# Ledger of designs, part 14: VHH binders against Protein LURP-one-related 7

Target 1, 182 residues: Protein LURP-one-related 7, of Arabidopsis thaliana (Mouse-ear cress) (q8gwl2)
Amino acid sequence: MADSETPYHPDPEDLRRIPVDLFASKKLPGLSSGDLGFADSSEHLVFILRKSSSSLKSLLDSSGVPLFSISRLHNGVWELHKGDVEKRKDLVLTVKRTSKRFSKTESEVSFAGESSENLVIKGVPFQKSCTIYSQDSIVAQTSLMYKLRQIYVGRSKFRLTIFPGSIDHSLVVAMVAIFLQG
Short names: E, the ipSAE of ESMFold2; O, the ipSAE of OpenDDE; V2, 0.75 times the mean of E and O plus 0.25 times the DockQ between their complexes.

## First folded at step 7 (VHH; framework vhh_8h63_2)

Design c3 (from a27 with S53E; at its last look DockQ between E and O 0.67; V2 from the best seeds 0.00; counts 0 for: pae E 2.1 > 2)
Fold by ESMFold2, look of step 7:
Structure c3 (fold): chain B 182 residues (1-182), chain A 121 residues (1-121)
Amino acid sequence: as target 1 above (182 residues)
Amino acid sequence: ELQLVESGGGLVQAGGSLTVSCAASGFTFDDYAMGWSRQAPGKERELVAGITEGGSTYYADTVKGRFTISRDNAKNTLYLQMNSLKPEDTAMYYCAADQYFGEWSGDFDYWGQGTQVTVSG
């Protein structure tokens, strides 16, 4: 069966209520040098992306506990596994680029195990443009930082909006990180 | 020690072509997003082209269709092929590297010393 192990997941009912914004930045309170942080609107760390070695990265929770490892194969396929890069467990998903026209990129996410749906990611990685689709619905979308003065965000590099749905926020962040690096 | 060394700049006639190169050392080149930025006298530095770890590219509108960024991971070298050059392309061209995604605004983690490209009308 498919329910034996999961990364950190917020309560599913909370995920169904309102969109959540995360702000990606290399400069955040509590963030170590060399890491990329994803923080809430108050600049509290929620996830950390850490480079471990060639083509290997870890997605960590706010306490630095590894949630996933991200690896890139030759031919452009990316894999996401549970656990740290040194203690990788089950494959969770793969991401493969399916189309590239000029700067525009499209990728397909395939979940491991029994799933009737794959996700599609579209955007321009270098411009931090990334939209994740489940069929006709938007799961998550990045946007360039538009200041609302002092109310929402300091000097973050981009915003990730995760819309209400069933997909865990840590998986969304991992997929965005993969797409923007690929 | 991370190093980025540009070369291949020079004087070229308008309409001509030129390739600038960036030799990278002291890090695993394949794991970095890379970019070319340029700065003309009296102007702010601007991102010209970028390429992610996975090979996705970006071009500024002013160079799209004329410039091609590429990377040779086996040689730790980044290239910018510039065709149909115009006098407004005259600038110091800088190689840049970023640990994760690159930066559309041109705020990279590491920079080279630059190579001058001068296009005469």
Scores: ipSAE 0.606, ipTM 0.810, lowest interface PAE 1.6, mean pLDDT 83
Fold by OpenDDE, look of step 8:
Structure c3 (fold): chain B 182 residues (1-182), chain A 121 residues (1-121)
Amino acid sequence: as target 1 above (182 residues)
Amino acid sequence: ELQLVESGGGLVQAGGSLTVSCAASGFTFDDYAMGWSRQAPGKERELVAGITEGGSTYYADTVKGRFTISRDNAKNTLYLQMNSLKPEDTAMYYCAADQYFGEWSGDFDYWGQGTQVTVSG
């Protein structure tokens, strides 16, 4: 009697509890020269960060559709707007550096509109290391995929782990991009 | 065309100080992460210091506490203040620019021609 192992269908709720990993690199399949890509574990492109001639950066989806534009104000505050750099729409959030101690920086994220959610990002920008906090919970974390003795991945590649939550992954990527520029 | 031009290199005695500069042109300087790398004869190029668009800094362990990287966006100029110089600091120093977050590996998008720093014992 061959025990027909019923294929384990994970509870959709359980799938929502699984962290998502994105890998950022300038060298990804399907990525244009001059862009930074975020790919999943199967090397499928998910997001693209593109430098614009207007001194702005655009966050695009895998199809090249602009999702957000990233800009910096003279006072050092970063802004995220919806849409293309040429047709910026509504302000989504701002990022402001609140502390710099040695190599560690802290930034505060403020969402536009009625959202009272305050996020804090802490880390070392040049090392591509940061953690996004929502109060006492972790929203996302980045790390270099560099092991001292085993060069699995070039030092230019870093991993972004997004933990289960209500924040859109595109926003997480945008916030990380902003912080790493700070 | 993007250009990076280093200056300020020269001969200095051990224990001395030197400041090298990098003049940037042909791109929006404020939007780039910048860095200094050096290459000694017979050695590989190594990242010395980096600075993000927002001013966060990185230093190699070999220069930490002795070197200071800074940028003047109004002048489109990158600086490296080098104090307590040692003979092992002798190298060609290269200015570099990266359009994103800076390259931890030292593989920047753009490089200057370099300025020679020689420290005598």
Scores: ipSAE 0.698, ipTM 0.858, lowest interface PAE 0.7, mean pLDDT 89
ESMFold2 (binder alone), look of step 7: mean pLDDT 84; pTM 0.849
OpenDDE, look of step 7: ipSAE 0.650; ipTM 0.837
ESMFold2, look of step 8: ipSAE 0.512; ipTM 0.766
ESMFold2 (binder alone), look of step 8: mean pLDDT 84; pTM 0.847

Design c4 (from a17 with S53Y; at its last look DockQ between E and O 0.72; V2 from the best seeds 0.00; counts 0 for: pae E 2.7 > 2, SAP .679 > .668)
Fold by ESMFold2, look of step 7:
Structure c4 (fold): chain B 182 residues (1-182), chain A 120 residues (1-120)
Amino acid sequence: as target 1 above (182 residues)
Amino acid sequence: ELQLVESGGGLVQAGGSLTVSCAASGFTFDDYAMGWSRQAPGKERELVAGITYGGSTYYADTVKGRFTISRDNAKNTLYLQMNSLKPEDTAMYYCAADLWFGELSDFDYWGQGTQVTVSG
């Protein structure tokens, strides 16, 4: 039953898994006015955040298909549901602020369903600072576009780096969007 | 159609307090990050305080501990409570709004301003 004669060769796709960078901006080719886009390094849209006709927000794919709706309950807990903002379906996760000291914030992500592990998000929402942790591992983090002496002024842009793992990139983007809104 | 209107500015003595407010109309207020910026004569406009939709706040170092930003989403109103005022706080104070995580250079909507003058 054991195949001791087969040489081990790692799956080429595993050897080539690397972090994914998405670039968030209000000004991108093909992005509608009023939206926030997340694009790849070639400025091709990957995800779109859009305000709905209600006070809710939607995360859309590059084709404009609604992936999730984002809403906040009166008690301050955020909810992410599958589907269109107007016809929300299954609850996917909740985000709750667990600590706040002036500008610094910590939040906990709870996935719907059985035995979901919690994620922790830390940062400074108003300054677009956000790091998502799974226990001691970093799932994703934001950074400013420029790390050199030049300060970028007059443009709302940041980088979101998503590290290899099992968490869907659209969920990571949704978590970042929730955290940065407070 | 989207409008921000500041009020509550005026003359106040050094060490005094003043609250300025910003009424929003023509949109759903609770979708926006809000901020207060100020501009003194001959100076560059600077962000003094900000607040996200969820209530996370920012304060410039020059006003931290003296100014408090707050929002009443039911009344579509943003507030800045200014305590322990100094002559250097004299400026035109502007209300600003942004849908997507506001910062001074990123705010899409601005009011006309309200003058705060601190004497003494």
Scores: ipSAE 0.359, ipTM 0.676, lowest interface PAE 2.7, mean pLDDT 80
Fold by OpenDDE, look of step 7:
Structure c4 (fold): chain B 182 residues (1-182), chain A 120 residues (1-120)
Amino acid sequence: as target 1 above (182 residues)
Amino acid sequence: ELQLVESGGGLVQAGGSLTVSCAASGFTFDDYAMGWSRQAPGKERELVAGITYGGSTYYADTVKGRFTISRDNAKNTLYLQMNSLKPEDTAMYYCAADLWFGELSDFDYWGQGTQVTVSG
């Protein structure tokens, strides 16, 4: 495993926060065609997923700055690197599928570097349903949008709830993106 | 230009088998989630099966255990093996592609469809 120079800096303040909801959609203000956006409850774009090249995708912030690159290896392992696809240097984490039963999949997340934290993601990709676990704690959960007040929300949109914790929200989004594509 | 071309549809007797194929061109096939949807006369289009970029699969409850979705990235081809076909499986079957996660209402591209008819 490549040594990651990217320090994991948990924000203690995050532990005091309430759960945060992000809404994933292809149709968001300011979002380019082909991109997938994550917006907050006020419809402000927070993160962007963008395809870069074959087997390479990028996670960007709302300003379009690359945060991470996502790649899938021939062996099926996913890698998250810090920075731009063209200049990706530091491995942040890997995601490996450990189980596939019918439509349900399970993946293991391993952080690079000194972090001994292991996460498990379980869910059904096509249902946009997954839960990220840290041991017995839930880190994040996705769910399809529900009908609000007789307003039909398409199944293409899903909600990501990030629970208070030390894991950066961008990493959560990246992991979710990886899992749902896996 | 992205193209999805379905083939393999036809008339089959109940209990029979059929494989439909979708040839993809004009895009990086292996980067896309793919799916099969079907639309029967007078009914809404429904997702039958899906396969992610990573190879995870999804099946509608109505076809679980009978249908198998697969992809050959080298051939840019999506397949749907349909076994134990029933009259209620009669529909136009559409190939679909999505850059991200794939869902009936979210697929980016659709083929023209191939007709599957199952006689009782």
Scores: ipSAE 0.729, ipTM 0.867, lowest interface PAE 0.7, mean pLDDT 89
ESMFold2 (binder alone), look of step 7: mean pLDDT 79; pTM 0.799

Design c5 (from a37 with S103E; at its last look DockQ between E and O 0.59; V2 from the best seeds 0.54)
Fold by ESMFold2, look of step 7:
Structure c5 (fold): chain B 182 residues (1-182), chain A 122 residues (1-122)
Amino acid sequence: as target 1 above (182 residues)
Amino acid sequence: ELQLVESGGGLVQAGGSLTVSCAASGFTFDDYAMGWSRQAPGKERELVAGITSGGSTYYADTVKGRFTISRDNAKNTLYLQMNSLKPEDTAMYYCAADQYFGESGWEYFDYWGQGTQVTVSG
């Protein structure tokens, strides 16, 4: 009879059941100058927000592959398209401000197609306050980080917590990036 | 070359009003968050007001209700309207730009100007 060894390896389902934190910063290992990175708790890049030479912004994965293009219409509505700014594909969603009361802002996310599901974003953009709601559930929320010494010297630092759910993390990051600009 | 040039400073009586402006060039102004910081003699520089590319605003508690930040994207110009001015508002006022969201600290903006002096006397 041999001794039982049960080294615990986290079940992928266990990882899906806990919130994921991403940390936004302008200075991260492997991040190019001028980009804004979203990294995990180990400072590994997960998403990159990059301004294009044509004034549009792209959300990229950690390998630099374009996931979405972000643009703002003259009427103030934001659009998210799949793909690179030069090879934009289908419209994925729009974000429209529905309320602006002093510093507090509310916006509505409408997905392309005949979906009846909308998301609501509430917060104070300049203070990096942003909460995304699906019905009565919180999809994601930013937190203002208090001033502390860090290994990397970053700009625009904040934490984004994404709660377990069906919404892709790249879409959550894109919606946060849009809301905080508007 | 990206450039921010402040103007409109001067001498103002306490209780008066003044507007300072910041002319921007060398970048797509509409896409940037903008801000105003100030530094009085012997004091630390502080962020006074901010505005996102979409128009959401921020004000320091010391100026809320008296100062108004605004932007004219057609003229690539940022404004700070200062009303009910106090001697404590005397400072060099600096324009700042950030290509994403803006910053809580003035030194973390991507770009800043050389400033315009505002002097408030009783």
Scores: ipSAE 0.563, ipTM 0.794, lowest interface PAE 1.9, mean pLDDT 82
Fold by OpenDDE, look of step 7:
Structure c5 (fold): chain B 182 residues (1-182), chain A 122 residues (1-122)
Amino acid sequence: as target 1 above (182 residues)
Amino acid sequence: ELQLVESGGGLVQAGGSLTVSCAASGFTFDDYAMGWSRQAPGKERELVAGITSGGSTYYADTVKGRFTISRDNAKNTLYLQMNSLKPEDTAMYYCAADQYFGESGWEYFDYWGQGTQVTVSG
């Protein structure tokens, strides 16, 4: 009886109180080859980033249900749509790179619809290190987990810390996924 | 089947220039991060340069300012222009592909080529 792990739904109250850590790795239990998984501190899979047969990527929940599709336009702009790559629905947000200096990138996130919220992502893609800003506040931050002087954590693993706020965790993960490709 | 085929290696004198290429097939090249690693005899493999699907680049400190990584998505080809070559640059150069770019995880790249030998004479 495959314990139907209840899909991770952040408690709205939790979103207001405590930062949440997700750990990203290509090597997680239950993860297919080629996928990137995001797990909680208990090593439970929360999100899956899956490459499709096309140029599109899918963000899935732990049950494998498509949440978003990620695509890049010819002009370099990234788009996030609701739903599966095969049945893309409404545009959710766009990501545009606004600056590239050496290995550091800066991108602007624009939400579709009536939302006036703009975010900025700054970081170094090859270091899997970025910070998502909402004006003067930090929405989320990524960092590599391996430290030379500490227990060897796989070099491919990185930590995503999501700070309390109103932005859905799945969107944060999607933005991070886009950043990693920038 | 995904394939990476390196070419352009050879013998070059110190101070010289060389361009190695990697022809990619069997996958959506423009969606992958690409990189070059090298392995000298008796040494560990090291990441030399990387380029994301978005065009962000990485260079090892040992090659910074001398090497340039680039990609031609229309040709599904990755390049490494090597200038001011040194004997220390002598190595087998490998092309690699990964869905996600990272400086610390060359060993976790999804795919590797067979390599092309670069020899720099002093």
Scores: ipSAE 0.469, ipTM 0.757, lowest interface PAE 1.3, mean pLDDT 87
ESMFold2 (binder alone), look of step 7: mean pLDDT 81; pTM 0.824

Design c6 (from a27 with T57I; at its last look DockQ between E and O 0.62; V2 from the best seeds 0.63)
Fold by OpenDDE, look of step 7:
Structure c6 (fold): chain B 182 residues (1-182), chain A 121 residues (1-121)
Amino acid sequence: as target 1 above (182 residues)
Amino acid sequence: ELQLVESGGGLVQAGGSLTVSCAASGFTFDDYAMGWSRQAPGKERELVAGITSGGSIYYADTVKGRFTISRDNAKNTLYLQMNSLKPEDTAMYYCAADQYFGEWSGDFDYWGQGTQVTVSG
């Protein structure tokens, strides 16, 4: 049961009419081996995705503080809980695959608690391409970064663009991480 | 220790079929994205097919409609069914594992030793 008592406040940056870009990579300054990092345009680490045991991952802030735990149920449903994997707290949201056609996947995000907000994620997980929708609005979008002949950008990196809105950036990152694993 | 052991490679005539397998051990197989890459002589290693932990699948354009990737989590085994094989499919085929999303670029975390597939014209 999700504790609805603590509303997620939007990041102050969300109040800006400017999208925020995060860059995901396994190779970032300050990132430990085995982790996936999300960094800003200045290569400052913002979030860390860390693998844990038994289908568990942790989403951490740049200081290494656990924000969320990600887990997958036997039925294929993904769950996001607050806190560490060792001390899982309240359910925040669930992600369920609703459609799989060829390489394209659609998933539905349901927030726990009193929130009636539903999001839809569409994309191609293996191509690190997805879009999060809130009704007719785009919440966030991912895209691969390519190696150009003249500009070296690792193909293993992808960009996450978060558009201004009310959803916390950490939740967006978590949802993207969940979707890309699906 | 994480181990990936490929098998099933061999010589096959053009138009034939072959299934290669990858036995995984030393990690929670069902949590990992898995993939097959191949490397032909004188060519770069390329991702052939991938499957996420959640079951989303990727195929290279060169193998779409001919190859099928699948996984058996109960057996910790990854498969690649290859049909309508062509001489250009000749390569060392490598099993790969990624602890996160699967690397579309082919930069997986772990690799097997490979199994040779040779298609004669």
Scores: ipSAE 0.681, ipTM 0.851, lowest interface PAE 0.8, mean pLDDT 89
Fold by ESMFold2, look of step 7:
Structure c6 (fold): chain B 182 residues (1-182), chain A 121 residues (1-121)
Amino acid sequence: as target 1 above (182 residues)
Amino acid sequence: ELQLVESGGGLVQAGGSLTVSCAASGFTFDDYAMGWSRQAPGKERELVAGITSGGSIYYADTVKGRFTISRDNAKNTLYLQMNSLKPEDTAMYYCAADQYFGEWSGDFDYWGQGTQVTVSG
């Protein structure tokens, strides 16, 4: 007649899944001058952040195909749309700052057409400190690169760790890119 | 062509105030993270203050509470208001810009030529 498990027991599948690391850098193989790349541990590009001539930014896949466009409204709210900066399609999410105390910032992510998907981002944008929360769980977190591995702190480089979950990695990267721009 | 031109440096007495500014041209100013770094003779360049395109601010501990960074996007100008100046604040002050994010260590894409600030006694 079916068993009942205690509510506190962690799901064994969570123990088998591992976080994914992406490494942000302005200097990577195959990256054009002026772009910011997000690469895997082998320096293969996964995503590219590019500033357009229209002052908007695009998040691209590794082959340069636009995934999202990033824009800031005059009221300070950030918008993420599908597609190229010139042909923006559906609104995907908005990010709004909800708190700031000197360097510390908190922002709220609202997904289009869904109220239950609100996320909170906390950190210090200028220091590339960013943690994305879904309620009590961490979705993703940035960290500094270690000096001993020839990856020096403060050279426009950081690590983004994306924890196991249902949120698309391209959306996580887009939210980090938005938050770190303030 | 991106240009950053600092001005407003000079000689000031300890305890005094000074504002340095940075005129920016050749790019869409409000999309850039901006910062002020300084270098005293014989010392490494250090980040003093930074501000993202969205307005989030950073200060080094040595200037927190005394210095104020601000940006006027309509005038493409970055400011650093320096109050309660000390002789240890004597340095060349550099304006800097980054097209994506700020940098904790002051590692920016673009730099101005600097403006000298000298605090006596």
Scores: ipSAE 0.573, ipTM 0.788, lowest interface PAE 1.8, mean pLDDT 82
ESMFold2 (binder alone), look of step 7: mean pLDDT 83; pTM 0.839

## First folded at step 8 (VHH; framework vhh_8h63_2)

Design d1 (from c3 with Y100W W104Y; at its last look DockQ between E and O 0.73; V2 from the best seeds 0.73)
Fold by ESMFold2, look of step 12:
Structure d1 (fold): chain B 182 residues (1-182), chain A 121 residues (1-121)
Amino acid sequence: as target 1 above (182 residues)
Amino acid sequence: ELQLVESGGGLVQAGGSLTVSCAASGFTFDDYAMGWSRQAPGKERELVAGITEGGSTYYADTVKGRFTISRDNAKNTLYLQMNSLKPEDTAMYYCAADQWFGEYSGDFDYWGQGTQVTVSG
């Protein structure tokens, strides 16, 4: 039996044909004091990081709906769970430091379940240097913003470039947030 | 209210050592990136060392190998161990805290009042 034609509905994956830039900043239109926002090039909020308790942080969508909770365990491993910090659902991934040499850090992302593919994050957290690799391909990378060789201090803390691929942008933002705190 | 109080500054001979500390209160210390900046008279403030929530460190080139930043989350205290001190290290040393990732540029969210370190020689 033949399937009915499905009407075209654009989804977030259609927007991944070119690299996407998000700009992290503490000062954006609509952003509450104390939060860190990730905005598009027009300063429209896309994701929000919010501290909820000493060990828990929330990643929220632009409407403030919780997407993930982020926690750091006493052994230094980071966990990402779906949902509210108060009602955490499935474990999505863990991030564990696998190498530290002076300031340089390497961490491994392990997805929950039977996935055979792990990601590697490399950089220098304090310097906002963070690159996420899938094997030898770059999934995402942070960089500093410049204009006329000047850093745009206060407006944008750093830029996150997400390259075309299959990994959900909210997961990329969560992984960057985890790495830069660790 | 977030509060950062530095102590341990003083006069020390060139080649000597000194530890400055920063007592933190009014926030969850464990979740903040921390740093030490310094300012000499007539100079701009500069970040000399930083440490993230998870313990990753940063050092300015001028202090690498001589200074060590550390944090004791149980005591809500940040430390800077300064060895092989030089007259050029003479400055007011400020404790700083950042809500999220720290600021390698030295533009932190919160600052202490500073402690003076004077190196003679």
Scores: ipSAE 0.674, ipTM 0.840, lowest interface PAE 1.2, mean pLDDT 84
Fold by OpenDDE, look of step 9:
Order: structure tokens, then C-alpha cells, then sequence
Structure d1 (fold): chain B 182 residues (1-182), chain A 121 residues (1-121)
């Protein structure tokens, strides 16, 4: 009597409670030259950041479909719009620097529309260190990957940890990208 | 072709000031993070200062309060103002460009040929 091990289907709610790690690198399998990729722990490409000639950036999914466009206004405010850089749709959010003290930067994220959710990003952009806060909760955090033992780990990689929440991962990646550019 | 050309290096007395510049060409300067690294004789290359596209800056502890990195996007030029120079600041200073956010590790995508800064005691 083969004990039909009922495949443990983790409660979708439980899966939602696990932080997700993405690894950002300029060198990933399947990544085009000039792009920045975000891959999962299995080195599967999840998101792509791409530069456009118009000083715009696109956030793409792994298939190359544009999700968002990133632009910077003359006043220093960053905007995220839905869609491709050529067909920018609705404003999704804005990021504005509110404080700069030494190397530490704070930025405020404002969502467009009816969402009253305000996020704050704090960190040191050049060190690839930032934390996204929603009130008293952490939405996401980046850190440089210092693997003490792996001399060859491309020093240009950083890890993005996204904590369980309601914010889409693509938006988190976009916000991180915006913050690190600022 | 992407080019970074440093200038402004020279001999300066301890306590003096010097500004080095980097002229960038062959790429969209505004979209790149930039940095200055230096290499002294017999030492490893080290990141001195970095600046993101948006103007966020980073400084090594050894130069904090003395050095200022800035960029003029209209001129495609990167600057490093060095004040209160010390003999230990003697090094070849390299301009560097990075496609994405800069490299805190100092492993930038592109490098200039460098400009020599010598500080006499």
C-alpha cells in the first residue's frame, strides 16, 4: 500500500510569509549587455532593468515585456509609469528625496491614485544599501553581497530581500532602482 | 567609443588643494554613476569617492571632509576637489564610470588612464 504522500501543498498564505531574495547583477545568463538583471536564488532571471537612449529606464519581466518606465524630472523627482518608455501610461508612483545627510539619503514614495500608502526609503545609494519602510514595517532591504570566501563573487552584485507584504515585487524592484539612482 | 580622460594632476604641497577633472565622451554621461579611485605605489587601488546619477555621494573614510566629488552633466565632466592634501594622498587618480548605480567595491565598468597627484611633505 504505497502511502500516497499527499504532496504537501504549502498554504499559499504560508508562501506569502517567506521573504524573497533577488540578486542583482550585470552578468546573468540570458541577460543582454548593458542591462541589469534581478535573479532568484536559482539564477533564474525575474526582472530586467534596461536603459533607453532618452534617459529613461524600463523595468521588464524575464520575457522582456515592459512593466514600468522610470524617468527623472528636472526637479529631481522620479516617476514610475506603467508600460514602455514609448507608451507610458498612468503614473504609478513618485519618489522624492527628502533628506540627504552625508552619505545617507531618505526618499519618500507617493503612490498615485487612491492609495494613501506612503513609503520611506532610507539608505546609502552608492553602497547599494537601502531599506523600504511602510510605517513601522520593513517592505524590502538591499545589501551588498560580501561573500568572504568567494574571491570571485562579482563585487557588483547586491541582494534584494523582499519581505511578505501587499506590494508587488516589480514595484519594489522599481523603487529600489530609483533610490539607487538617486 | 567610451572615453574617460583625467586632468589636473600635479605636484602640491601638504595642506594644499587640487582639483582633478574627468572629461567623459562616447556615452550618455547623465545615466552613469561615476567615481574616483586612486592607486598609490605598492598599494591596491581604492575607491576614493563616488557619485550616483542623482547626485548621491560616497567618500572613503580617509578623505571625508577633505574631498568633494561633483559632476557637471552639461559638460560631461566629473570633478574631485581635494583640500588639505596629505602625503598619503599621493597616487594615480582614476576616473571611473559604472552603468548601474556605481561600484562601492571599486570595480567600475570603465576607467580612464589616470592623472598623477603628488603631495610633498
Amino acid sequence: as target 1 above (182 residues)
Amino acid sequence: ELQLVESGGGLVQAGGSLTVSCAASGFTFDDYAMGWSRQAPGKERELVAGITEGGSTYYADTVKGRFTISRDNAKNTLYLQMNSLKPEDTAMYYCAADQWFGEYSGDFDYWGQGTQVTVSG
Scores: ipSAE 0.846, ipTM 0.923, lowest interface PAE 0.5, mean pLDDT 90
ESMFold2, look of step 8: ipSAE 0.670; ipTM 0.832
ESMFold2 (binder alone), look of step 8: mean pLDDT 82; pTM 0.827
OpenDDE, look of step 8: ipSAE 0.840; ipTM 0.920
ESMFold2, look of step 9: ipSAE 0.626; ipTM 0.814
ESMFold2 (binder alone), look of step 9: mean pLDDT 81; pTM 0.818
ESMFold2, look of step 11: ipSAE 0.639; ipTM 0.815
ESMFold2 (binder alone), look of step 11: mean pLDDT 82; pTM 0.824
OpenDDE, look of step 11: ipSAE 0.815; ipTM 0.906
ESMFold2 (binder alone), look of step 12: mean pLDDT 82; pTM 0.823
OpenDDE, look of step 12: ipSAE 0.810; ipTM 0.905
ESMFold2, look of step 13: ipSAE 0.659; ipTM 0.831
ESMFold2 (binder alone), look of step 13: mean pLDDT 82; pTM 0.825
OpenDDE, look of step 13: ipSAE 0.807; ipTM 0.899

